# VHH binders against q9yez8, part 9

Target 1, 342 residues: q9yez8
Amino acid sequence: MVEARGGLDPRRLFKAYYSLSPPVEEPRDIAYREFAFQLFDGDVYVRHIGFDSMEELLSYMAREAPKNAYYSVARYSLPTARSMEEKGWLGSELMFDIDVDSLEGCGEVLGDSCLSRGYKQAVRLVEALYRDFGVPSTLYFTGNRGFHVLADCGWCRRLGREERREIARYFTLEGLRLELIIPRPGRRGVRPAPPSPDDPGLRGWIARAALERGVDLSAVHEAIEDLLDDVRVAIDVKVTQDISRLARIVGSLNGKAGLLVARLGLEGFHPGDWLSPFRGEVEFRASARLEESRILGRTVSLEPGRVYSMPAHIAVLLQLKGYGAVAGGEVVVRAAAGWRPL

## First folded at step 19 (VHH)

Design Z3
Fold by ESMFold2, last read:
Structure Z3 (fold): chain B 342 residues (1-342), chain A 124 residues (1-124)
Amino acid sequence: as target 1 above (342 residues)
Amino acid sequence: EVQLVESGGGLVQPGGSLRLSCAASGFTFSRYAMGWFRQAPGQEREFVAVISWSGDYTDYSDSAKGRFTISRDNAKNTVYLQMNSLKPEDTGVYFCAAKKTYMLYTSPSEYNYWGQGTQVTVSS
């Protein structure tokens, strides 16, 4: 536990967190992974780093106090090589990225409701990966405004860019031809078979969505826009295509919001102080307007020039987002025990 | 007010090329799939090419595959059809069409907005 007095320095807070036995999860096959970090000084981005053990990784993070910390979804025979050709690619996990700010009405809107919408998308993705591809996957909060889903399986490790793009297309639905999946009834005598919940792939998924809405399976076209919205997942296809993509180290801090990268369950997501290792009550001097928003479970609004009392975890987030600065009070840093998927 | 304005049609010799353009206004272009359809004299409108709202996915009729290329520029709200190796069978009025969707549709009945058309004539 560390107490800080006076002004808030984000690097000092991150240093304290990483120095206090942080609950950072070891990436699988750590010696095969490339690591990358963004540092506070000069916004330096350092890549091609390797570690032989979790102890080496933790020592590095305690020493450097990175603003952002990453590891490759790829396994490489020589992860520290400077060129991708020399690294010796052994395969990559599938990674899916849901950026909450890309959802309709959510661009740079600071609030929990958009996080809830992104979470729902991410859960849908996890469930569909298992149901339709037989692939278990893990859901993570990125520590800011997004979610990652990572899936590892033998057949998917060696997929190339185009194969990964087609997997992503299954979820975004972009460029698919609905008439080939669920043909429309003809005007003269032709009545294509309706979809069945037992049909493979998207056709079966649409049928199950229709049953849940009470839509007659022979009339799915009458509700098709709602049904497609029930199955579509708005992922960033470029992330999924990229075999060299970097994932965030679970338990590390996200430099944009000061929140933990956290493993999540599928039972619900209720942002709160459990996403932060920072505690205490502080005075926050606002420098920008924030219209009333629910931030990590609390209602917050800001007028420029005013000073507010608030919990440290919210103040750190607001400062990193550029809404002001901590002007007084006490910040206490604790190592979080884990993630809490309510 | 939604407007789709085609241009670039004309008279061309067999084997020649034309580039059609369709300037769109009155809607959020990047939320719409765009298509090109054509109508020969005495025939119904037929599918030629379609492109998804991002431009990442396309589809073509059998007669257009390998000869025509649909593309779009979302910054300029414009969709294009590059037509190469033109044949007399390609003669007709070419229409630009729009549908608010991320999917691809090849039936004219699915499209909500239509341009006035531009004539393409390939001489024998």
Scores: ipSAE 0.357, ipTM 0.751, lowest interface PAE 2.6, mean pLDDT 88
Fold by OpenDDE, last read:
Structure Z3 (fold): chain B 342 residues (1-342), chain A 124 residues (1-124)
Amino acid sequence: as target 1 above (342 residues)
Amino acid sequence: EVQLVESGGGLVQPGGSLRLSCAASGFTFSRYAMGWFRQAPGQEREFVAVISWSGDYTDYSDSAKGRFTISRDNAKNTVYLQMNSLKPEDTGVYFCAAKKTYMLYTSPSEYNYWGQGTQVTVSS
């Protein structure tokens, strides 16, 4: 229990959480991963950290209570080395980052609608990786405004920057030529067959999008840009192409929102209190205006100078986002607030 | 109102260089692929170069490849065509075109907006 007397210090909250030995997912081949942490103290990043066991990692997190916690998608022979050459790169997971900021109309602090849209794209990405590439992947909520998809296949690990970039293009569609995917009828009267949902690759996805929109498969070209909007996944190519990218530790807290990095299934995503370890009813003093938004399943609006009674998981989020501060009440911190790593 | 305004055309000797600019307004420039096309007298408008919305991907006609470079500055809402090693056969009116898309298109009919064009003449 953390008392909000005189204000709620996020560091104290995080410390409380990590001190409870929360269910954090162990990165595969933990001893080969580089770890990095952003601390509350001056927002300093500590890099090139290595752990030989989950116990060591948890102990460190309990002690340091990081604002943000990361591990490398890469495996290294010597993860604690400062240079890539010295680290001895052994391979990297394929990582995709979907940020709702890239979605049109998503200006909310953490709007459920935008998260839902991002989630849908992430699900498509997962499905496409499996269907088109034969690669199983895992989907994570980043604890803020995005989703990560990680694929750890054998051939994936060996991909370089350029190959990864090309895979990214498959999803972003940028710079691709439609005529290579769905040829137009030629001058010589040859009419290519319309795309089918059973077609491989993007052709199949476009066909599926057409069917979902009620577009005739023979008229795909007339609605192609709309269909491409449905097929496109707004991933950050810079993330995907980077073999040394850092991913968030699953079960850790995101310092920007105070929410859990959580593994997700494909059955749906409903943001709620389960994404936060913080419980209780608190008083929140708003310092900034927030237009009416659906946040973690609750409608929230704020006017500067007003004090609101609200659940701690929302209040902490709003505080971290700079909308005000918890002014009173008690926050109960739970290690297993309904979320379990898969 | 959507506007594309080409500039930078002129008379140049064979082997010379020109840099064309196209200033865009009236639409969200960063969401559009931009293309350069040209039309010689009595000929159909033909594809020269295209650049994706971010500028990360480009494509060229066979004639332009190795000599021309398309680029863009989204902050300035401008697309450029650097033309080097110009030949007499490069003579024509050069048009800037825009299409709202992620992909690249080489057919003129695919583009939504067009400029008025700028004359390029390569002659000794």
Scores: ipSAE 0.823, ipTM 0.926, lowest interface PAE 0.5, mean pLDDT 93
Fold by ESMFold2, fold request of step 22:
Structure Z3 (fold): chain B 342 residues (1-342), chain A 124 residues (1-124)
Amino acid sequence: as target 1 above (342 residues)
Amino acid sequence: EVQLVESGGGLVQPGGSLRLSCAASGFTFSRYAMGWFRQAPGQEREFVAVISWSGDYTDYSDSAKGRFTISRDNAKNTVYLQMNSLKPEDTGVYFCAAKKTYMLYTSPSEYNYWGQGTQVTVSS
């Protein structure tokens, strides 16, 4: 049992999780990766860390209980070197970041609906990487309000920043001229061929989206804004462009929300308590207003100054996001042999 | 209320330079592509330069390429057109236009919001 006093101590929560045989996945080629951590102590960011084994990584995380835990998408011959020149870059995975708060209408919204929209875009990205580039990839929930897609392929490891930027542009569609891709008919010219679902790139994407909506392929311009919304992937180009980018360690906790970084399938995403190692019923004292939202499968609203009874996984999320503090109750934490009181 | 306000026009000698500015308000500027268009008397508005919502992608008319540079400052909600090596055929009213999109469009009919224009006159 854990008794909160003016809010849970997040370090104690994370320490308990990391000390109890956490289901953290080993990063591939661990000895070639730079690790970085954001620590609770002083809220400092520590880089240039390397591990020769999973045991060393797990020991470090149990000891330090990091707020956030990362490893490089790059492989380096000397990952602990302090300068990029000395690290000996061997190549980088392709990483794509979908931050749901950047989606239209989601920047001021706290809730599961924007996660669903981001997930759909992430699935679209995974499918397009394979369809258009022959690149298999893996989808992850970031433990907060975003998704990562990581792809490791031989030909893409050595791509520079500009090539990676152009790959990202393929998905964001920024700066493309639609009339060059799907021309409008001229008054005295022949009508252009309509797009086909087998066409490459945006042209094929629009055709497929049109068929799904029952839109006549010869009339796609009449529905073009909806069709573009169906096909665009709103990735953060700077993430993909950056060969030195850090990815989150799968199974680690995200310090913003207290949720697990989780590997996802393509069959659906339904946020719920499975994204949290914390359980129990607690009392939560709100200090900020939250308009009615569906959070991790539960409907939540808050008025400042009120006390609410709620599941621990939601209360921890709300406290970390600054909506209040846990004022009482019990939190239990995932362990290898079941669930343990904190 | 969406407003686009152009400034920086004037009278200039051939070969001279002008910098046009367009201050935007009433919408989330970073969600809009911006363009500069111009209109000579008795003619329709024509494309001069366009810039994507992030500023990373631009396109220019054939007559503007190499002489004009479009840029934007999303923190100041402003788009600019640096016009160098001006010629008498550049004379006209220059309009700032906005469209909510991540793409580039060069047809005036695609743009939903327009400024009042600023006069640029290049005389011999």
Scores: ipSAE 0.469, ipTM 0.807, lowest interface PAE 1.7, mean pLDDT 88
Fold by OpenDDE, last read:
Structure Z3 (fold): chain B 342 residues (1-342), chain A 124 residues (1-124)
Amino acid sequence: as target 1 above (342 residues)
Amino acid sequence: EVQLVESGGGLVQPGGSLRLSCAASGFTFSRYAMGWFRQAPGQEREFVAVISWSGDYTDYSDSAKGRFTISRDNAKNTVYLQMNSLKPEDTGVYFCAAKKTYMLYTSPSEYNYWGQGTQVTVSS
C-alpha cells in the first residue's frame, strides 16, 4: 500500500510492485541475455547487466525498481561485455514491434480503439508467421502503446540484419511488386486466375481482405490499395532488423504508462484494470486537458485544475503521461493483477 | 490541389550529368511512392525509376541502372533524379509521378498524379 498524501511518487509505486515478487516471466536462457534498465533517477539506461538466475533478476528489480526493464532478444556467450564482439553473439529471437502511433488517427494517450487496431495487426502477424513461415510466436502488450511479437526458432535465431529486414518487408509490403503477387492481365495472352483465400502468402491474404470487404476476387486490382492497407502490418522495421534489440521483460511495468508488459492470447484484447497492479480509488488533479477518450475501458476527460475521483490504475497512467498527479487516496499494489506468465 | 513540378532539365552533352527535381504539394508526400518516367518524341512514356515512400527501396529501368539515382527528401516534399553518363537516347521529357502506396510500380498507368514534365536533351 502506498499512500498518496502530498503526491504519488512513481518510484515508490514501482518499488512496491517489484518488492512483492511479481509474476515476472523468466527470459529463456536467462544467463545468456543482456539486461538493461532505465531507472527513475535518470534517463540513462544501465546496460550490459547479466543474471544467472531468475532469483537474481527479481532481486535486482526489487532493489532498483526500474522505470523500464529490458532483456536482449539476442543470446550472448558473455552478455555483460560492452562490445558486441566481446559479447559473442549466439543468435537472436525474431522480434516485431507494432506501435499504435504508426496508425492513422491514433493521437490519444492510450485509446482503446487504437490498441484494438494494433492488436488486430499483431494477431495477423502471429497468424502469418505461423501460416506462411511455419514459425510459432508469442504476442505481448508492451505496457503502453504497442505490441511485441517474438519468434524463437532455430533458423530465426541465425538470421542476419538483411534477412530480418526482408521478413519485415513481407509484412510492411514496402517496395514489393504487386505484379509478382497478383499479376495483371496482359494485353495479349491468358488472363491470370483471380486470387483465392486458399492461396499461399500475400496472395491469400489479399484475397481474404477482398472477401471481407465484399470485393470481387476478379476485381481486386480496382481496390488493391485498400486491400493492401488491410493486409499491411505496421511494424517497425528497425526493431525487426536489429539483432541486438532489447525487449521488455514480461511482467515488468512500462514506465510511460505504468501498465504491465503482458503476454496475450489471440482470442481478443480488452484493456482494463488487469493491465495494472495498482488498485484503489484516488483523487487526481489534472494539469492538462484530455479530450474524451476511452482508456482501459473507461471514458475519461480532463480539464486543467480540476480534481477527479478515479481508479488508481487510470490515475497512475494519466500521471505518468503528464496529465496531472494523484493528489490523494491510497494505492494498493498487487503482484497478481490478473496476468500470469505462461 | 495536387501539384508536381519538375525542374532541372536542359541541354547537356553526351557523358554529362543532370539532376532533376520534382517538388510536390497538395498531398501527404511521405505516403506516396514517387516515380520518374520519360517520353521521347513519337514514343510511349517509359519507366525510369521509382522510390518507395520512405526512400528505403528503389527500382530502375535497365537503361537507367548504374547511371541514374532516384532519391527523396520527405522534409522538402521533393524527389530527385540524378542522371549521370547521359546518352543521346536519354533525350525526352521527364515526368514525375506519384502513387499512394507501400509498394513499387513500374507501369505509368498505376500512378495517379503527374507533373508537367521537364525537357532533357542530350546532344553533342
Scores: ipSAE 0.782, ipTM 0.904, lowest interface PAE 0.5, mean pLDDT 93

Design Z3
Fold by OpenDDE, fold request of step 22:
Structure Z3 (fold): chain B 342 residues (1-342), chain A 124 residues (1-124)
Amino acid sequence: as target 1 above (342 residues)
Amino acid sequence: EVQLVESGGGLVQPGGSLRLSCAASGFTFSRYAMGWFRQAPGQEREFVAVISWSGDYTDYSDSAKGRFTISRDNAKNTVYLQMNSLKPEDTGVYFCAAKKTYMLYTSPSEYNYWGQGTQVTVSS
């Protein structure tokens, strides 16, 4: 329990959470991973940290109570080495980052609508990886405004920057030639068959998009740009192509929103209090205006200078986002408030 | 109002160089693929080069490949065509074109917006 005496220190909240030995997912081959942490005392990332066991990692997190916690998608022979050359790269998981900031109209705080849109794209990505590449992957909520998809297949691990970039293009569609995917009728009178939803690759996805929009498959070219908008996944190519990228530790807290990094299924995503370890009703003093938005399943609106009574999971989020501060009440911190690693 | 304004054309000797510019206005430039096309007298408009919305991907006609370079500055809403080793066969009116798309297109019919063109003449 953390008492808000004139204010709530996020560090104290995070410390309380990590002190409870929360369920954190162990990175595979933990001893070969580089870990990095951002602490509350500074904006500097502590990098090149290694752990031989989950126990050591958890102990560190309990002690240091990091604002943000990361591990490398790469496996290294010497993960604590400061130079990349000395680390000895052994391979990297394939990582995709979908940030709702890349979506049109999603400049707001952690809005449910934007998260839903991001989630939908992430699901599309997971499905495409499996269907088109034969690669199983895992989907995670980043604890803020994004989703991570990680694939750890044998051939995936060996991909270099350029190969990863090419895979990314499959999803971003940038620079691709549509004529190679959906040929147009040629001069010699041969009319290509229209795309089918059963077709492999992008052709099939375009066809599916057409059907969903009620577009005739023979008229796909007339609506192609709209269809491509549906097919496109707004991944950050820079993340995907980077073999040394850091991913968030699953079960850790995101310092920007105070929400959990959580593994997600494909059945749906409904943001709510289960994404936060913080419980209770608190008084929140708003310092900034927030237009009416749905956040974690609740409609929220703020006017500067006003004090609101609200659930702690929302208040903490709003505080971390700079909309005000918890002014009173008690926050109960729970280690397992609805999400557990599978 | 959408506008594409080409500049940089002129008379040059064989083996010479020109840099064409196309200034865009009236639309979100960074969302559009940009292309260069040319039309010689009595001939159809032909593809020269195209660049994706971010500038990360480009494509060229066979005749342009190795000699021409397409680039863009999204901050300036401008697309460029650096033409080196010019030949008499490169003579024609060069047009800038725009299409809102993620992909690259080489067919003129795919583009929605066009400039007025700039004359390039390669002659001894």
Scores: ipSAE 0.821, ipTM 0.925, lowest interface PAE 0.5, mean pLDDT 93
Fold by OpenDDE, fold request of step 22:
Parts: structure tokens; sequence; C-alpha cells
Structure Z3 (fold): chain B 342 residues (1-342), chain A 124 residues (1-124)
């Protein structure tokens, strides 16, 4: 329990959480991963850290209480080496990052609608990886405004930057030639067959998008740009192409929102208090205006200078986002808030 | 009002170089793929080069490949065509075109906006 008298220090909250030995997912081949941490003290990043066991990792997290915690998608022979050459790259998981900031109209602090849209795209990505590439993947909420999808297949690990970029391009659609996917009738009057939802690859996705919009499959060209908007996944190509990218430790807290990095299923995503280890009712003093928004299943609006009573999981989020500060009450920190690593 | 204004055309000797520019206005430039087309006298308008909205991806006609380079500056709402090793057969009016899309198109009919064109003449 953390008392908010005189203000709530996020470091104290995070310390409390990590001191409880929370459920954290062990990175595969932990001894081969580089770990990095952003600490609350000066927002300094500590890199090139290695752990031989989950116990060591948890001990470190309990001691240091990081604002953000990361591990490398890459496996290294010597992960603590400072240079990439010395690290000895052994392969990297394929990583995709979907940030809701890339979605049109998603400017709010952490709106449920935007998260839902991001989630939908992430699900599509997972489905496409499996259907089109034969690659199983895992979906994670980043604890803030994004989703990560990780694939750890044998051939995936060996992909270089350019190959990863090409895979990313399959989802972003940028620079692709539509005529190669859905040919138009040629000058000689030959009409190619319309796309079918059973078609492989992007052709099938376009067809499915057409059906969802009630567009006739023979008329997909007339609505093609709208359909492509539906098919496109807004991933960060820079993340995907980077073999040395850092991923967030599952079960850790995101320092920007105070929410858990959580593994998600494909059945749906309903943001709520289960994404936060912080419980209780607190007083929150707003310092900035927030228009009415749905955040973690609650309608929230703020006026500067006003004090609100609200749940701790919302208050902590709002504080970390710079909308004010917890002014009173007690925050109960729980190691198990409804999410557990699989 | 949407406007595309080409510039940089002129007379050049075989083997010479030109840099064309196309200044865009009246639309969100960074969401549009930009293309260069050319039309010789008595011929149909033909594809030369195209660049994606971000500038990360490009495509060229067979005749342009290795000699021409398309680029863009989204901050300036401008697309460029660097033409090197020019040949007499490169002579024609060069047009800038725009299409709101993620993808690349080589057919003129796919593009929504067009400039007035700039004359390029390659002659000894």
Amino acid sequence: as target 1 above (342 residues)
Amino acid sequence: EVQLVESGGGLVQPGGSLRLSCAASGFTFSRYAMGWFRQAPGQEREFVAVISWSGDYTDYSDSAKGRFTISRDNAKNTVYLQMNSLKPEDTGVYFCAAKKTYMLYTSPSEYNYWGQGTQVTVSS
C-alpha cells in the first residue's frame, strides 16, 4: 500500500509492484537476451544487461524498480557486450509494432475506441501472419498506446533487415503494385476473374474487405482505395526491420501509462482495471483539461484546478500522462490484477 | 484548388542532364503517390517514374531505369525527377501526376491530378 499524502511518486508505486514479485513472463533463452531498463532517476537508460535466470531478472527489477523494462528480440552469444559485433548475433524474433497514434483521430490520452481499433489491426496482423506466412505469433498490449506482435519461427530468426522490411511492406501496402494483385482488364478485352475471399495473400484480404463493405467483387477497382484502407495494417516498419529491437518485458509496467504489458488473445480486448496493478479510490487534482473520453471503460473529463474522486488505476494513468496528480487517498498495489502470463 | 506545376525542362544535348520539379498545392501531398509521365509528339502518354507517399519506394520504366531518379520532399510539397544520360528519344512533354494511395501505379488513368507539363528536348 502506498499512501498518497503529499503526492504520489510513481517510483514508489512501481517499486511496490516489483517488490511483490509479480508474474513476469520469462523471455525465451533468457541468458542470450540483452536487457535494458529506463530508470526513474533522470530517465537514464541502462543497456547491455544480462541475466542468467528469471530469479536474477526479478531481483533486479525489485531492486531498481524500472520505469520501463525491455529485452532484445535478438539472441546473442554475449548479450552484455557493448558492440553489436561483440554481441554475436544468433537471430531475432520478428516484431511488429502498432501504435494507435498512427491511426486517424486518435489523439486522446488513451481512448478505448482507439485501442480497439489498434487491437483489431493487430488481430488482423496475427491472422495474416498465420494464414499467409504460416507463422504463429503472440500479441501483446504494450501498456500504453500500442500493440506488439512477435513471431519466433526458425526462418524468421534468420531474416535480415531488408527481408524484414519486405514482410512489413506486405502489411503497410506501401509501394506495392495493385495490378499484380488484382489485374485490370487488358486492352484486348480479357477480363480477369474477380478476387475471391479464398484467394491467397492480399488478393483474398481485399476480397474479404469488399464483402464486409458490401462491395461487389467485380467492382473492387471502383472502391479499391477504401478497401486498401481496411486491409492496411499501420505497423512501424522501422521496428520490424530492426534486428536489434527491444521489446517490453511481459508483465512489466509501462512508465507512460502505468499499465501492464500483457499478452492478449484474439477473442477481444476490453480495457479495464485488469490492466493495472493499482487499486483503491483516490483524490486526483487535475492540472490540465481533458475532454470527455472513455478510458479503461470509464468516462473521464477533467477541468484544471478541480479535484476528482476516481479509481487509482485511472488516476495513476492520468498522472503519468501529465493531466494532474493524485492528491490524496491510498493506492493498493497488487501483483495479480487479473492478468497472468501464459 | 489542386495545382501541380512542373519546371526544369529545356533543351539539352545527348548525354546531358536535367532536373525536373513539380510543386504541388491544394491537397495533402504526403498522402499521395507522385508520378512522372511523358508524351512525345504523336505518341501516347507513357509512364516514366513513380514514388510512394513516404518516398521510400520507387519504380521506373525500363527506359528510365538506371538513368532517372525520382525523389520527393514532403516538407516542400515537391517531387523531383533527376534525368541523366539523356537521349533524343527522351524528348517530350513531361507531366507530374498525383494519386491518393499507398501503392504504386504506372497507368496514367489511375492518377487524379495532373500538371500542365514541361518540355524536354534532347537534340544535338
Scores: ipSAE 0.818, ipTM 0.924, lowest interface PAE 0.5, mean pLDDT 93

## First folded at step 20 (VHH)

Design Q4
Fold by ESMFold2, look of step 21:
Structure Q4 (fold): chain B 342 residues (1-342), chain A 124 residues (1-124)
Amino acid sequence: as target 1 above (342 residues)
Amino acid sequence: EVQLVESGGGLVQPGGSLRLSCAASGFTFSRYAMGWFRQAPGQEREFVAVISWSGDYTDYSDSAKGRFTISRDNAKNTVYLQMNSLKPEDTGVYFCAAKKTYMLYTSPSEYKYWGQGTQVTVSS
C-alpha cells in the first residue's frame, strides 16, 4: 500500500523526455558553440560547455535532464574557455527576440491570442529580413511566451554591436525620422510623391499596411500612427546587439512551461498539444485564480482550492506557471523522433 | 492632466554650463519621445535636441551638436539637457516637449505637450 502522492515532479518528466530519443536539432557547427544549461538543482547555470558531436549533446541532456538548454549564437575557436577573450570569437548569427509578455495588452497573463500576436510579428520580421536585406532566416517558438528569429549569413556573422543595433532599430522604428521617409504634403504647390507598395524598405511596408486598411496612399499621414504600429516589430534590441547571446536548443523543453522549442513555418501557428511531449489525464488542484482563457487550444479556468480533470500537457504548464499542482492521475511521456510542427 | 515642468535655467557667462531638467507627469513617460526647443524674443521656437522613448537614440540641431547632451531617466520621469560651452546665441526660453511615439521629430508642430519654459541667459 502506497501513501497518497502529491505534486508533479517536473525533473522526472524532463528526464523521461530526454531519455526517449528527443527530437533535438543539431546546432550548426556544434564543435564551435558554447553550451549552457540551467539544471533543476537550484537556479545555477552551467556554462562553458562544449560538445564534439550530437551524440555527446544528447547524452548530456539525457543524463542531466536540464530545465533549460542553450547554445551560443557565436562561433568560438575555443568555446570551453572560461574567459570570453580566450574563447576566440569567429562571428555570430543575428538573433531577434519577441517576448509576447512585452506586447501591449499581453503582460504575464496566459493566452493563445498573445501568442498569435507575437507569431504575426515574428513572421513580419522574417519577411522583412528577406525582402529588405536579402537575408533568409528561421523562426522558432521558444517553448514559453516568445519567438526567436535567427539569421546566419556570411556578412551577418561579422557585424559588430553598432551595426546590429542599427538593424534592430529598423524593425522597432525607434529613433527614425518619419519626415525623411514619408514627407508631409507641403503648403501651396508642394506635393511629395505618395508611398507605393513597391517602394523599398519602411516606405513600402507603410504603403502595404495602408492598402490592407483601405487607407488612401495619398493620405497615409491621417492614419500614420496606426500604420506605424502595423509595421513595427517589438524586438528586444539588447538581444540583437549581444554577439554572445544564447539561443535555445531546438527540440529542448522550456522549463517555464514544459513546452518544446519548435521550428515554425510562416503559414500559421496554432498552439496545441503538439508543443508538449506530455499526455494523459490528470487531476489538478488549483492554488490561484485563472480567468477563462484559451490555453494551447483548450478553454481553461481555475478557482483556488478546486480540483480539475485536465490533459497533462495543460496541467504541467499550469504547475510550472505556479497555478497549482497535479494531485492525481497519470502522465505519459511520448517518445518521438521528430516533435515538429507540420 | 499632462504636465511638463522645466527647471535649471539661469544666467551664465559665455563658456559656462547649465543643466536643464524637465519633470513629466500625467502620462506613461516611457511611451513618449521628448524634445528640447528654444525661443528667443521675436523668433519662432527652434529645435535643440530630441531623444527617443527608450533614450537610445538622439538628434541635435547643428548649433547644439558637440556642446549639448540630451538624456532621460525613465525611472524618474525626467528628461535633461546638459548645455556646455554656452554662447550668447543660446539665450532664450527653453521648452520641454513630448510626443507619444517611438520616432524622432524635430519640428515643434509635431509636439502636442509643452512645458512653460525656463529662461537661459548667456551674458558677461
Scores: ipSAE 0.429, ipTM 0.779, lowest interface PAE 1.9, mean pLDDT 88
Fold by OpenDDE, look of step 21:
Structure Q4 (fold): chain B 342 residues (1-342), chain A 124 residues (1-124)
Amino acid sequence: as target 1 above (342 residues)
Amino acid sequence: EVQLVESGGGLVQPGGSLRLSCAASGFTFSRYAMGWFRQAPGQEREFVAVISWSGDYTDYSDSAKGRFTISRDNAKNTVYLQMNSLKPEDTGVYFCAAKKTYMLYTSPSEYKYWGQGTQVTVSS
C-alpha cells in the first residue's frame, strides 16, 4: 500500500511492485543475456549487467526499482563485457517492434483504439512469421504504446543485419516490385491467374485481404493499393535489423505508462486494469486537458485544475503521461493483478 | 495543388554528366515513391529510375544501370537523378513522377503525378 496524500512518487510505486516478487518471465538462457535498466534517479541507464539466475534478477529489481527494465535479444559468452567483441556474440532472437505512433490518428494519448489497431498488426505479423517462414514467435505488449514480437529459431539467431532487414522488408513492403508479385495482365496475350488465398507469401495475403474487403480476386489490380495497406505491417526496421537490441523484461513495468509488459495471445486484446498492478480509488488533480478518450476500458476526460475520483490504474497512467498528479487516496499494489505469463 | 518541377537539363557532349532535380509540393513527399522517366521524340515514355519513399531502395532500367543514380532528400522534398557517361540515345525529355506507395513501380501508368519535364540533349 502506498499513501497518495501529498503526492505519489512513481518510484515508490514501482518499488512496492518489485518488492512483492511479481511474476516476471525468465528470459531464456538468462546467464547469457545482457541486462539494462533505467533508474528513476536522474533517468540513468545502467548497462552490461548480468545475472546467473532469476532470483538474482528479481533481487536486483526489488532493490533498484527500475523505471524501465531490459534484456538483450542477443546471447553472449560474456554479457557483462563493455565491447561487442569482448561480449562474444552467440546469436540473437529476431525482434519486431510495432508502435502506435506509426498509426494515423494516434496521438499522445494511450487510447484503446490505437492499441487495438497496433495489436491487429502484431497478430498479422505473428501469423505471417508462422505461415510464411515457419517461425513461431511471442507477442507482448510493451506496457505503453507498442507491441513486440520475438521470434526464436536456430537459423533466425544466426541472421545478420542485412538478412534481418530483408525479412523486415517482407512486412513493410518497401521497395518491392509489385509486378513480380502480381504480374500485369495483357502482355503478349498472357493473362495471369488472380491471386489465391492458398498462394504462398504475399500473393496469398493479398488474396485474403481481398476476400475480407469483398473484392473480387479478378479485380485485385484495381484495388491493389488498398489491399496492400491491409497486408503491410508497420514495423520499425531499425529494431529488427539490430542484433544487439534490448527488449523489455516481461512482467516488468513500463515507466512511461506504469503498465505491465505482458505476453499476449492471438485471441484478442482488451486493455483494462489487468495491465496494471495498481488498485484503489484515488483523487487525481488534472494539470492538462484531455479530450474524451477511452483508456484501459474507461472513458476519461480532463480539464486543468479539476480534481477527479478515479481508479488508481488510470490515475497512475495519467500522472506518468503528464496530465496531472494523484492528490489523495491510497494505492494498493498487487503482484498478480490479473495478468499471467502464458 | 500538387506540383513537380524538374530542372537541370541541358546540352552535353557524349560522355558528359548532368544532375536533374525535381522539386515537389502539394503532397506529403515522404510517403511517395518517386520515379524518373524519359521520352524521346516519336517514342513512348520509358522508365529510367525509381526510389522508395525512404530512399533505401532503388531500381533502374537496364540502360541506366551503372550510369545513373537516383536519390532523394525528404527534408527538401526533392528527388535527383545523377546521370553520368551520357550517350546520344539518352536524349529526350525527362519527367519526374510520384506515386503514393511503399513499393516500386516501373510502369508510367502507375504514376498519378507528373512534372512538365526537362530537356536533355546529348550531342557532339
Scores: ipSAE 0.528, ipTM 0.771, lowest interface PAE 0.7, mean pLDDT 92

